# VHH binders against DNA-(apurinic or apyrimidinic site) endonuclease (APE1L): the designs that were tried, part 2

Target 1, 364 residues: DNA-(apurinic or apyrimidinic site) endonuclease (APE1L), of Arabidopsis thaliana (Mouse-ear cress) (q5xf07)
Amino acid sequence: MKRFFKPIEKENSPAAKKPCLSPEKRDGDGDGVEEEKNQNEPSKFMTWNANSFLLRVKNDWSQFSKFVSDFDPDVIAIQEVRMPAAGGKGKPKNHEELSDDTKVLREEKQILTRALSSPPFGNYGVWWSLADSKYAGTALLVKKCFKPRKVYFNLDKLASKHEPDGRVILAEFETFRLLNTYSPNNGWKDEENAFQRRRKWDKRIVEFLNKTSDKPLIWCGDLNVSHEEIDVSHPEFFATAKLNGYVPPNKEDCGQPGFTPSERGRFGATIKEGRLVDAYRYLHKEQEMESGFSWSGNPIGKYRGKRMRIDYFLVSEQLKDRIVSCKMHGRGIELEGFHGSDHCPVTLELSKPSSEMEQNQVSN

## First folded at step 1 (VHH)

Design d4 (framework vhh_7d4b_2)
Fold by ESMFold2-Fast, scan of step 1:
Structure d4 (fold): chain B 364 residues (1-364), chain A 118 residues (1-118)
Amino acid sequence: as target 1 above (364 residues)
Amino acid sequence: QVQLVESGGGVVQPGRSLRLSCAASGFTFSDYYMGWYRQAPGKQRELVASISSSGSTINYADSVKGRFTISRDNSKNTMYLQMNSLKPEDTAVYYCAKGDYWEYFDYWGQGTQVTVSS
């Protein structure tokens, strides 16, 4: 009677995970001590460009779910959701809600809803920022016990406004902000317009960093730039890349989108201006050919074995001493650890803040 | 209309100093990277120094590091280049430049001649 044998024991293992409780279900308002509040902030983060989140749910979900269960992130930032925003003909789009305008989209929304209601995802709150079509889009998943104070979908911190293409989710916690971005690629089509769009985006990021220095930042996502030669597997290949013989008019715009001198220089200046630390490079000073890249070319064709680090955790200098781990989870050239995407998950783990650090900030 | 007007050029002996000024109008000066380019006779134009919109990020060409200082006054819409310990190889036309967020420049002034000779 194995079916009837149900040993019910309180889990007293040192590795036993305590329940993550919503703040709304805690006893009383303000019953926590300052140290307990600080312990209830997110400390484990993941970012992943899913290259169609729906396709990952349909084809790769068991593998990704196991990875999420094993790592147990407090926050999951997703790029390239590629699902359209809700809104019928003649109505404004709601960029926070998945479309159900057609029978197919309604069925696809149900597939995503079921997946996100299943373990381990059912314990996360979900926010969407969506494009008008099956293009771009971002999502943020946060454990219900770590519910952010506010969530914005733009760099100006305005309610109900979304950046074009759903490229931004900004979550405010008590002691820090988390910014999830899907940066525009320079692209090969309409290169001059794409270069201008990327420059305007980079300028807006710097303006955001200058306006939001009142609280530490964790900025993650697909930033569509490899900073230095160490961040690409084949520097000469990427530096000399051309599509159909096209040569941009300015030398600084030549090369693979994401690895032009212009993009690299602006990224370095942004890190410096924003007083940010590249968490992966802070811990990993040398090139790792097996696991040092977040993007990999298709195993079939010209880009086989060509890889880039374009997915980041950039943290305010005030948080650098809390960096415990930052890791690219993809390996080799056969897309191992990529879970069906051309990007692998990147993770960040911070130590919990000390009561002594908090006490040093108390004025009275 | 974007205007950049350079001043402060001239003829100077080696080891002496010059201060170049660039007066900017027709755009929000405090929003843009600014820089100094130079071009010697028969040579390509080269970036000498650049400064971010806030003034917090500054870069110099290796040939001028430790000798030249770039600065800006956003209240006066003016950028400066303090040139110390001038050498004959610093002889060039110096151009004020306005650029995008990075050191990508899309507009140049008319230039001011600097001649370092004995």
Scores: ipSAE 0.000, ipTM 0.210, lowest interface PAE 13.8, mean pLDDT 83

Design d5 (framework vhh_7d4b_2)
Fold by ESMFold2-Fast, scan of step 1:
Structure d5 (fold): chain B 364 residues (1-364), chain A 119 residues (1-119)
Amino acid sequence: as target 1 above (364 residues)
Amino acid sequence: QVQLVESGGGVVQPGRSLRLSCAASGSIFSDYAMGWYRQAPGKQRELVASISWSGGSTNYADSVKGRFTISRDNSKNTMYLQMNSLKPEDTAVYYCATDYGDYELFDYWGQGTQVTVSS
């Protein structure tokens, strides 16, 4: 949707555009002014499954750049980068670096590098987590002034190996952790052990949550599951969905991948065991047919108009009182606000504790 | 890997014709509806034409109806878009897609083929 009127007040004093610059060296011995108590930690987050990040840069970048400029996120988590990891013939893959092994890949890397060096993206540090081929992969963009203390590319922080599909980026900040994941889709059949692969992934997530409870967590990304009936546009359609009439042998595995009883049950257990709050559902108790879904079906075929919420911000209970907003930015069934993907951006905004505490005394 | 690969784009004068092809690898082609999308610079991707799995049903955007024809050959795992009477407004990257869904094991969107109609 385009703006039809110009809010002069917002243009003179934009609410969403906050400067984030690296500290400059002060003149002399400083000015002697004491800065008010403030936490210099990220508070505005975006997650987006780009369904090929290169294609979004080539075809949708002006729209997406404007959206990023308007929202001004501190952190951008991307899923489905779909670019191969660096590593020439005879060398091991470097899963943190875009491939330049061929002329075509060098040109594609240059396209991405140019886009990410341009406003507003030039103010972000970029981390890649990549597969061996144009499959899966994630990225994390963090404003340079909020540089994380350490970044990991697997759920086990002590693992010697990168997550092979590039599905994980874990960023350590002083007061919290940010986890960006692209969960594997369950699939329709247990071919290539798809059901087992998803079950093992879910188990690894639970193990991670149990081992890392020493700090609050913000977990975002494409989690490839809709938790409850309210999280799909057509519950009966999704619950009874079949691939070419195939019915799995166990009733708990029947239905749309991402909406089977088995997946939904494990997800609910994971949230409960991890003491996590689903930020969107915490604020939005009722189903919103226009803007309550992060994934929308292809306009071609039976999934036209069918929608799911499968992209999340899950936050530790300690952070729930700081949740200011959580929004799905896609609207309707014509993929408005999706920026060329079948997933829309999802955003989270947290309050800064110092801001609220300075004005009003709040209870623990 | 299951992939969709577009070909047949190019630079043509207004009023000319082009035929686009979409070659599908793997077993997805004959079981699913397929279609063509296009994206002009600075605009959102739009559906141009679609065809059912059997080829028995087709749909077209109003802007191309009567000028474009979608077809498929399931024996060759290939879908086609015959574009006649091309206009400058048809300039876009053309993508083929399937209704298989959004699965990380399948790329149901091709990488696109450029069509430029210039006078």
Scores: ipSAE 0.000, ipTM 0.265, lowest interface PAE 14.8, mean pLDDT 81

Design d6 (framework vhh_7d4b_2)
Fold by ESMFold2-Fast, scan of step 1:
Structure d6 (fold): chain B 364 residues (1-364), chain A 119 residues (1-119)
Amino acid sequence: as target 1 above (364 residues)
Amino acid sequence: QVQLVESGGGVVQPGRSLRLSCAASGFTFSYYDMGWYRQAPGKQRELVASISSDSGYTNYADSVKGRFTISRDNSKNTMYLQMNSLKPEDTAVYYCARDLWGEYSYDYWGQGTQVTVSS
């Protein structure tokens, strides 16, 4: 009886990691709780072109899982999922669901589902936007406590419409929108068709930005363009590159896909018309050869050491004062930090309202 | 583990044909664009032919266009190069390669198979 008995209190229970709970599971629905819920929104974001998400799960999952655990993002935007949509032959496609139409596709779907149910991913809601084939596709993972109010799979904000290649996920939060896109590349399949596809895509983005200015935007993803010479490791190499030996008739379309004068010029115009800030360049004015690029060429071959910044966080001007950090996580020329992809993760962290902003809110 | 294994090389007289095979394992073959490269003694490795993951697009070096045909069988995880009207200048070690994302970003090569065109 000479033991000191201490009561077991919930408040005195240590936790190694604090779980993020959905808004529906929080106590109380009064005005103060609603105001607190509105202020509890995502602030840590990651975007990554996985260059086949299934292959990253099969070959690189332990190192990527550790990276996600260490960074602890609220939102993960994935590009180049490269998994087909459900539906099979003769049925309408469901572009929000992974196909299980064959034995191989069922096994692949199970591999992805199991990986995303495991820590740290089990605490995220998952949205898929998929093509009809093993081409393109995007995904969005959002912590369950930050569930978006609406999700669209097109730029027109229509619930019944899908972008056919799964290149778009638009998430509506209370105070801002998050846009995840996988922009078309002026790639090798059909150069004339690819250039027209890219021009039409860029026009649709501008139209979207002009029609959706009522809320701040965070636009992330693989935008398949390096804006300025500082955004490529070797400007002359990229400016003079020939796609499959093809030389376009228009001089403005010459060069590496993603670094042509046409693509660069349209991207600059898009940023200006959308009143957007390039978060990485806003913080990092000088070229960083070790960590300033999101895409890297194969360490063996003609693209060894050749690197581009083509993955972005573009934020509305209203959010620029909240930018705390924006980082490319790839290092050097040996694909360190790329987790098996030719793209590295890119992260953005926004601050919560500053004391000055709190004073401005409370003073009224 | 990613493996690419070439076969079908040999010694042939000019004007004859050979068919090379590349057996792939350790990855989902149907997701990747693939290519054939060759390297002659004292020369740089050059792209011979490439094929998209779905066989919808093929590309050929000017020196082999009309003589060589690239194909693949995704059910067998195998890529082929049919080489017709062989010339002495086709003599090289032939390598199959996996294209990481369809922009000639090759990340794995086989060990190669020797093709010799001589009398």
Scores: ipSAE 0.000, ipTM 0.136, lowest interface PAE 17.5, mean pLDDT 82

Design d7 (framework vhh_7d4b_2)
Fold by ESMFold2-Fast, scan of step 1:
Structure d7 (fold): chain B 364 residues (1-364), chain A 119 residues (1-119)
Amino acid sequence: as target 1 above (364 residues)
Amino acid sequence: QVQLVESGGGVVQPGRSLRLSCAASGFTFDDYAMGWYRQAPGKQRELVASISYSGGSTNYADSVKGRFTISRDNSKNTMYLQMNSLKPEDTAVYYCAAYEDWRGYFDYWGQGTQVTVSS
C-alpha cells in the first residue's frame, strides 16, 4: 500500500462503489435544458461468447460471477446464448423472450432468471435476441443507471424485427451506439450458399456503418474472423486447414473458416471504410511470443493448443484516445479464465471524456 | 437431436472400479472426438480423458493417468471410461462430451452421471 495521504484510492474496493440507480430515480431540476452528455454513460464493457449460457450458469457461474464482480462492467454482451425463443409450436416466435413451452424449458428459464437476479447481475437490465432453437442467440446486460434510449435487434433500426438466429443487439445511448454481433461462420463448403451468406452479412455491416456514422460506435462480439497472422497462434496451420482434404474452388476461400484471405480482406476493408479502431491491437502492437487470443480449440484432436482472436472491440476513430484498457482474459491450453467456454471474456475500458480531448479530436 | 446419455455411475468403496458408458445419437459419431469431464462440488469442470475420432490418440489428466482408460466403439456409437483404483478425490459428476474436431469449437454435453467414492 502507498502512504496514507496519497490522492489515488484503490478503484475496486466494495466500500468505494456507489449504487447504480436508474435515471427515473434521479432527482433532476426538471427544466430540460441541462446537458447530461458523457456524465452518466457506460465506460466499462465486456463481450463473451458463452457457448451455451445455460451451461455456464449451471457449471461455471461462481467463477464467472466473481470475474464480473471484480471487473464491474457497465455493459455485458453475450453471444451463443443457445436458448429458444418463446412462442410454442404453431405460433410466431417472440425472439425477445426465453421459451417456457415445455417443463424442461420452464426449469431452464428459471435457472437463468435466478442467476441473473443474484449479485452482481441483479443491477443489470437484460435484453435477449434468440433463435428458434438451442442455437446462436445474443444477450445484452446493461446496468440500470445506464439504460439505453432504444434497443434494436437488427441492423436496419426497425422496431420489432430480429436478425435471423438472434445475431444482433444494437443499443442506442445518448452519445454513442453499442453493437453486439454474433457473426455467422461460413464453414468449410459453400453448402446452401454459406460463403455467400457471410459475404452478404459483411456487406450489410458495411452498409450499417455508412448509414449510422452520425454517432461514434462501439462494435463488439464474436466476429468469426482473425484479421492478421498475429491474431492466430499457428498461421500456417490455419492458412492450410482443410475439411477432409476438401479444397474450395476459389483460392481466396481456402483455409480455416475465420482465417481465409477472403474473410480477412473483407474485414480489413470494413474496418477502414467504417473508420474503426481495433481497440486490442491499438494498445498491443508489439507482442512477440503471445498474441492475445479469445478462442481456443477443443482440448482434444488437432485443434488442441490452436488459438484465434475472433472476439473484438472495434471503436470509432474519435473514441481511440479514450481507450484505457482492452484485455483478453483467457490463459493457457487448459482454458484458465474461459469459464467453461471455448471463448474467454474480452474487456474494454474507456476514460471519461474531457472538453480538451474533444477539442483536440475536432482539430484532427 | 443430438443426445449423449451417460450410464455406469454409482457409489463404490476406495480401490474399487467403475465403467462409465456414453451412448451417442443424432450425429455421425465416427466424425467426432470424444471426452470425459468431471465436476466435483465447489470445483470447476475439468477434462479427465479424451479420445480421437478413430481411437488412435488418447489423452489423460495427470491425476487419473495409469488408473483410467478411455475407449470407444464406433460400431455401437458408444464411448467408455474404465475407472480403476478409485479414490475419494474422484467423487464428481462425470460428463460425456463430443467435439467436432476439424471445426475446433463445437461441443455437445450429456446430463452427467454421479460417481461417489466413500468408505
Scores: ipSAE 0.013, ipTM 0.334, lowest interface PAE 8.4, mean pLDDT 82

Design d8 (framework vhh_7d4b_2)
Fold by ESMFold2-Fast, scan of step 1:
Formats: sequence, structure tokens, C-alpha cells
Structure d8 (fold): chain B 364 residues (1-364), chain A 120 residues (1-120)
Amino acid sequence: as target 1 above (364 residues)
Amino acid sequence: QVQLVESGGGVVQPGRSLRLSCAASGFTFSEYAMGWYRQAPGKQRELVASITYSGGSTNYADSVKGRFTISRDNSKNTMYLQMNSLKPEDTAVYYCAKEYSGYDWPFDYWGQGTQVTVSS
């Protein structure tokens, strides 16, 4: 095998994957009939910080499309879409719609629309939550047969506006909620207001978790924090990292953004208060140097071979016994499996609910 | 804020040479390692050459070693790629990239790239 991948030729398969049809298009729609839970429940999930979704579509789409086709996720959560929200004629921004306000943005919107209309993506419903500029933003793709009952774009369901920078998509399913978040990076200096932005964000996450305990939660995305030393490849390097020699006044704020004592402590408290299980760490107790990290540094400079796990699936304790797999798909120093991003895809697979559990729910 | 502008690409016959330039702005150029990446249609992106912040160390992909030379001029905020003995297999869009610094991704392309085409 060469270090460089040769072009992948399109392969013909005698068995194409069956398209998933929306519940609205299925025959025998009956109001009083319970559908089989497993037929209408997502069980395969992917999260990926694309670090400019447009650039991934332009430069990396063939390989990412093959990965999606091979894994066949029911839900795809994307962070760092980096496309601006629609908003012309002096009216408020529509944060669910890609901008076409300029010739360049119209062309970019068409590129994304064509990509998402092609196999396998044409079988997914798409939701956008966008910033006002080419910054942040999230997307959620859900197979049409697993249409969510409701989608929200703010941690506060009563809010009329999207979360700032399009950082939140919350999908309501029959038996659980899926939360896709792009957490704000802590930054290096308090003067940039980044420390305060991250602290306020963490507080609002805890408030959300306290309000929404009526259903199990799957929380995924780029959480911009490595919880423990095992979640970074080089703990001392990250703990002592500085921007141009700058040292924050408080020791709890020192280190690489995403690995400061302050961020790590709040994250641990959030997991505990939310009664959440870190799905990857639940299955993978030992450090995996090849595949245990979701973010990797540039092969060129001081971050060569330096890696962090900052992309997660956190699931309610009620779901932990259903965890079949949770995997980081990136490998090694040259970012194989990252599909052009500095983050690799992370996947979660849940088992089907047991008949015993279903019987116990019905008989109560 | 980070801006990288590639130039110097073109159409050449096999065995000829091209020199690519990358003009950098929006960051302290002398503090970051830099590299050249390339991507041909249907191929994965590959790092072809990298250079440390001081210019004191360089690395090359096996496919270009002995033919390509990376250099930088920190006084001009510019990085170069001297490409000698060009082969048809070198045909690609060439992108300039800088070292990760917090929010930035390590392989993000801050410019449009520059096309290099080596005739068959």
C-alpha cells in the first residue's frame, strides 16, 4: 500500500442498498396501529466536524460518500458547516436556509445542494442551523424513514431564534432525543471573551440536561474538550501549551484550549449531573494510540502526531446496555480516514430494544 | 483573517520546471510551519513538502523527493515550491497550508489553489 491513495473507481454492485422511505410514504398508514419500534428508530449514528462542509464537498466528497455508503448511518450530525444564513432585503436572517445573497454564495449553495441530492445522501432529510457568516454552523441528516417528530435549533425549546452561530440541532424521536452541538472553543485569552463564552455555554448545557430528563438522550458533536489524560496523546504537551508564551492569570485556565483544568472539571461535572455515559470510553478502557482520537494536529509543525478526543457520543444511562460499538475512524499521523478535516468521523451503533423491555413498558 | 494566495502554476511538458509561490497574511508568518499539498481529481489530498517556521528543516513525500525543493522568506511572508523534472503524475491543484493554531484546521486551504498540468 502506498502512502498516497490512488483514485477510487466507481464499482457496480448487483445489490444496491435499499433507499429508506419516509413514514409518510409507507403503505398501510393506520392511526390506531403501533408500528414496530425497530422499524422507526434510528440505531446507527455518525458525528463529524467537517471543518468547512463546502471544502469537504469540493475536495473530499467521493471518499466521504463511500464511507457513508459503507457504514450506512441512520443519522449524520455535522459541525463546522461554515456557510452563512440567508438574509437579504434588510430582513432578519433565516438560519435554516443557505444564503444566495451573492453570486459566489449562489454557486456554493448549488454545489452543496447537488452533493446532498446524490446517492447516498438523497435518502436523507437535511436540516441546517447556520451562523450569519462563514463561521461555525451545524447540519443534521436523517434517513427519510426515521423522520423526527420535531426539530429545534436552540437549547431552550421556547426560544424563537436559533442558538448563536448555529451551534445546536435537537431532534425529537418517539423514544429518545438526539442533540448535535458544536461547542465554542475556549480560546487562549480571556481578553477575547472566549473563556466567558465557553463557561456560559457549559452552564446552559447543564440547564438543558436538567430540564429534559423525560426521554433518553444521545448527545453528539464536537464538544471541544478532552475529559481525561487518556483522551490526549501527549498530556504534558497539551497541559503546558501556550499561545506565544502567554500564561493566563488563573492556573485552572492554563493549557491547550480543550484541555484546561477548568474545561475538564466542568465537563466531568456535566456528565455526572446529566447521568450520561461516554459511549467510546465505556467500550474502550485502554488508550488506543492509532484510533483513540477524533482530532489530529498538522503533520507539518509542532502538533505533528499530537491528537485529542474532543468529539463524543454521550448517552443517557438507560441506553448504555444497547451500545454495540463506538469508533473513531481516523488513523495515524497523516490523517487517514479524516476525509480532509482535522477531525475524523465518530460512529455509534445501538442494538435493537429487547422484547422484555418492550413488554415491561406496555404492561405498566 | 488568515489568507494564503498561491501562484506560479501552469501547463508544462514533462521534464520541465515550475516555481510556485504562496503569499501569506493575517498571522505572524515566521512563527508557523508551512506546507504544500496537492490534489488531483479523484485522488486523496497529499502533503508534498513541509518546512519548519525557521526554514531549518524540510520534509518531502517520497514521490517528489529529489525533484521538489521547499523554501521560505520570512521577511516577505512568502513560501516557495521549486518543482524540477515534472512528471504527468504531478498534475494537480497545489495548495498552501499553515500549521494549526487553535481554531484553524491543519489542512484547511485558505486560497483557491494553483493548477499545475504536466502534458502526457
Scores: ipSAE 0.000, ipTM 0.267, lowest interface PAE 12.1, mean pLDDT 82

Design d9 (framework vhh_7d4b_2)
Fold by ESMFold2-Fast, scan of step 1:
Structure d9 (fold): chain B 364 residues (1-364), chain A 119 residues (1-119)
Amino acid sequence: as target 1 above (364 residues)
Amino acid sequence: QVQLVESGGGVVQPGRSLRLSCAASGFIFSDYWMGWYRQAPGKQRELVASISGSGGDTNYADSVKGRFTISRDNSKNTMYLQMNSLKPEDTAVYYCVADYYKGYEFDYWGQGTQVTVSS
């Protein structure tokens, strides 16, 4: 045996893919290469309500990592992170940073940090929008080569305060904006102020859409509403659902939170006023019982086999002709493809913009 | 806030028995379906058994019918899984789950308990 022998250990490695280069490593800003900049816009998107991101990392990470590797999204929007914001007693919370205030929280932060440093996630920049407690919260992962110009954590860009529950991340790209939201659930009773909270949220969304019409929008996330009867597996079940027999005084507030006439009507009005296209329904006109829903009821209870589409990609009309695919990745009653959540991943793929083809034309 | 505390896991030989317990707090226990899920390394989580709030209705996975029995004591806010005639295929982390349905949330609040059946 030779002392300096070095066997080939990596023989089965696949051919190297073209690297996704960060904006800092491109000559686009130095030499005025507009064509290069247009080619570096995100086109593959994923949204997922993780129902505790920490639990998914602990229990479901190998399956989710494989899914991310297979789909290769440019952007991943996460809802229900359910991790508290950093900041000890007597200091204001930093809603963009995971808490390390206790031994348990430090260990949990380390678990998340290790997971997000491992392939395929190491090539993504990560933004957190967090609540004060293990409630709500959102995250946005964007491939480093597609770094957004600015990221905001409130629907009002001029707001000095973070959205309190971490329900908003707005990323500004050169040619479009991406909005990731986790809409508050309507709730069952007015006494919990949930109806008013949801109405106020819906109003703020409409105001946002009216103020930000200067660029096309991709709005994704858990919007906590099924628009039409086709968006629920069992319309009668959801329309007549009650909490412990309680019936709200107004007919328009009756039914499953997310499927009341009031919520459905406001959502339709919002889509119309915002000039938005529901990407999934644009491509999929008929109900698909196996794959047409993003949320599934707990298999152990009365909601077994009851499903809703409440996770969306809503795109500005200007982007409509670029929609290549939009898919719900969950299947069946036992939550196959849900990766441990009650929500499955939803993906959107857009074609390359026409301006890119024009810029690449060699004129003789 | 819902809390679920699991106990009773361990290492046993094939053909032996284990009893899992789940102590619940933070909700009106008798109003909710409860169940046990399990997950083996590299596999999807699967429902093992479930029980209605009153205890009048139960469901079992085909793989455990006749061997496992789910029960509950609403006076003690505790749910049980009696596992008899254990097989190597039963090796998994077992999770106590409540059908805690508020705002589309179902949460695995228990941390899981390891059951290893080795020959």
Scores: ipSAE 0.012, ipTM 0.458, lowest interface PAE 8.5, mean pLDDT 83

Design g1 (framework vhh_gefurulimab)
Fold by ESMFold2-Fast, scan of step 1:
Structure g1 (fold): chain B 364 residues (1-364), chain A 119 residues (1-119)
Amino acid sequence: as target 1 above (364 residues)
Amino acid sequence: EVQLVESGGGLVKPGGSLRLSCAASGFTFSDYAAAWFRQAPGKEREFVSAIYSGGSTTYADSVKGRFTISRDNAKNSLYLQMNSLRAEDTAVYYCAKGYDFWSGYYDYWGQGTLVTVSS
């Protein structure tokens, strides 16, 4: 006779992790409300450019799920979702809802829904910000116990407006805001209007920062710029314009996209204007060849063996003393193939906010 | 061609006020960020304040609350109102044109105007 191990119910098991419950599952004035009041604010964050989130779900999900289970982030910010917004023929697009307009899109939506319902993702609320086509798009996953008070899909905080390419998700928490952005790439030539598009985007960001200083900010995502020479593997390569090709009218536009003097200068000015701290660089003053980059070039072509840091956590100066860790989850000098993406996950951990007077039990 | 011409420098006593002006020409002033920098004898050039094309402003900590940068796009002019002046504010003040509407890079500079804060 074999010993029969009776399973302990998950919620009553001493080894089982207590599930994070959304405010919607609380009793209101019920027995659970006092316990829920002691829940902390989000403190563990992840950002990742998935380079088609559907493809990562189809081809790389087991590895990514393991990473998420191990790190246990409170918030996951995704860029390059590349799924179209709902809204069939003759109707306005609903940029917050995955399309089911065709049989193929219904099947793809079901694949994503099933993946996000499986452990560890079932404990997260999901918000989508989508373009009209399989282009750009962002997503935000937040543990249900940390449900944000409001979520906006634009920099103006207008509930009725959506950023057309799905490049923005702004989540409002009690003590801080989280901004997830997918910045447009600068491109190669003025004739492509890419330089102008990026300049207008950067201006919108500065305007947002100037109008929203009432609460600390955590700004993350693919910002499509490397700030300093330390943020690229090969500064000479990235700073050099095409030797026998297009030369921009202004020398400050010369260089590879993401590393022109113009982009770098505007980024530096944005950090200063917003009183922001680059969390990774605040902790990591020296260049780290294995862990200092978030993007790797395609193994085929001119970017082979080239790497950039273009994915960031920028935090308000008020939060800098709470920065515990900020890490690039790439692999050594050969950084290609981060769970199928050319970008690796970047994580941020903040300490729990504390009051010295409260810890000393001094009455207010 | 692009030109920036500063004026309004002079001798003031500690606690006094001074207003610097910069006349811009040769470009569409309203499309660009503009800034004030200063250089004291034997020291490197120091950032003072910037104003972006959208009107937002940034100040060095040493001048915050005492100096106010402003622009008049109709007159192609940049201004720096300097209040509660200190001996440490003694420097040649330069206005600078941003590379674009709010860039931290500056591609053109004026000749400078001397501000001396007396004992």
Scores: ipSAE 0.000, ipTM 0.197, lowest interface PAE 14.0, mean pLDDT 80

Design g10 (framework vhh_gefurulimab)
Fold by ESMFold2-Fast, scan of step 1:
Structure g10 (fold): chain B 364 residues (1-364), chain A 119 residues (1-119)
Amino acid sequence: as target 1 above (364 residues)
Amino acid sequence: EVQLVESGGGLVKPGGSLRLSCAASGFTFSYYAAAWFRQAPGKEREFVSAIYSGGDTTYADSVKGRFTISRDNAKNSLYLQMNSLRAEDTAVYYCAKEYSSGWYLFDYWGQGTLVTVSS
């Protein structure tokens, strides 16, 4: 009877959340419209490899939209957009814009544009970094009130350049940087060529980290590596896996792409050299069988029940004391919480600056 | 061999207080940061508070102003004073040690101590 006595309402109204209002987004009159323009930095982050963003919009959007509405992230990083960049006859390729070069691509662009203009997404600014074909590609969605000072599409901070395949978006905020990457996988084309591509990529990441140590970093995305045995459901299976029957000559390159000794070793060295903290593992020391993996094999395929953690939030040591939550949202082996992808969303929540720090920010 | 043993958990009413202890052995306690984490039923494990070898402290927003972390290096012990307890604080509380000094990764954990806040 006590549970029916004087119902308690706690945070049930969207109005209980501080509205993230931009000049373009002044709909919904209420007490919140008197609030000053929000100029604070983002604190809630999500990363997700969508395995074709268009397919997720077509087939899984209701579930994903509800998840985004419920979590209310300030930043959403997407990998595997898999949409081609714009560029018609006589025009240079624009890797920041979805192609409308054919009737089919115009219709697909319109589907994505409508989805991203609907609640809850209409309150986000959107950046694309796209490949020349329906392959790879990344996107970054940032609430309009948290608009970054600058966005780059490469690791060299060049305003006019895109990483091939659209694998990089780097957003610069006042006090930190957010890096969204879709790392190359060793598991495609000629395996020898793929290994060289991954080594080159890993080297470029280390060089980036060394050149950009002037600000704290949040690095997220599909990093295509499981660091330790705890990050895979079946270590022996993954350590002994073969692709197309090929066995690399170097033992350190043997095993499942993303779980070879070479990739694992380079990743550990990169974390150490970059002075980065793996936010999920910082909070979750034991293997969590139901919710500890970001990638899962197809339930009807040869990889049924085989799972990996390959999607990360890596946070500079300067930000570690602000880490309050990091979660994998997929559960079990039936792809619950994956929203149609073989990857689940991963979220990070940082604490906000103290009131003392906020008071100091407004002085003079 | 690193060992961490938590104690002090129990049943407490909302608004009450508890003091958790963690006894550390098998390493030089004073050289390492130590932390409290908790896991509520049906939820993910979350950070609560950390104290560094120099005495600096940090807290999750949900516990700031209510919980106080402290250490006694002479006794190889870590403490968490919990005041103004709420139903949301119900969890198994884990003591943790840095993987290596200055890394700020917590890889060595105890068995946990259950805190239940209930009327």
Scores: ipSAE 0.000, ipTM 0.094, lowest interface PAE 22.9, mean pLDDT 81

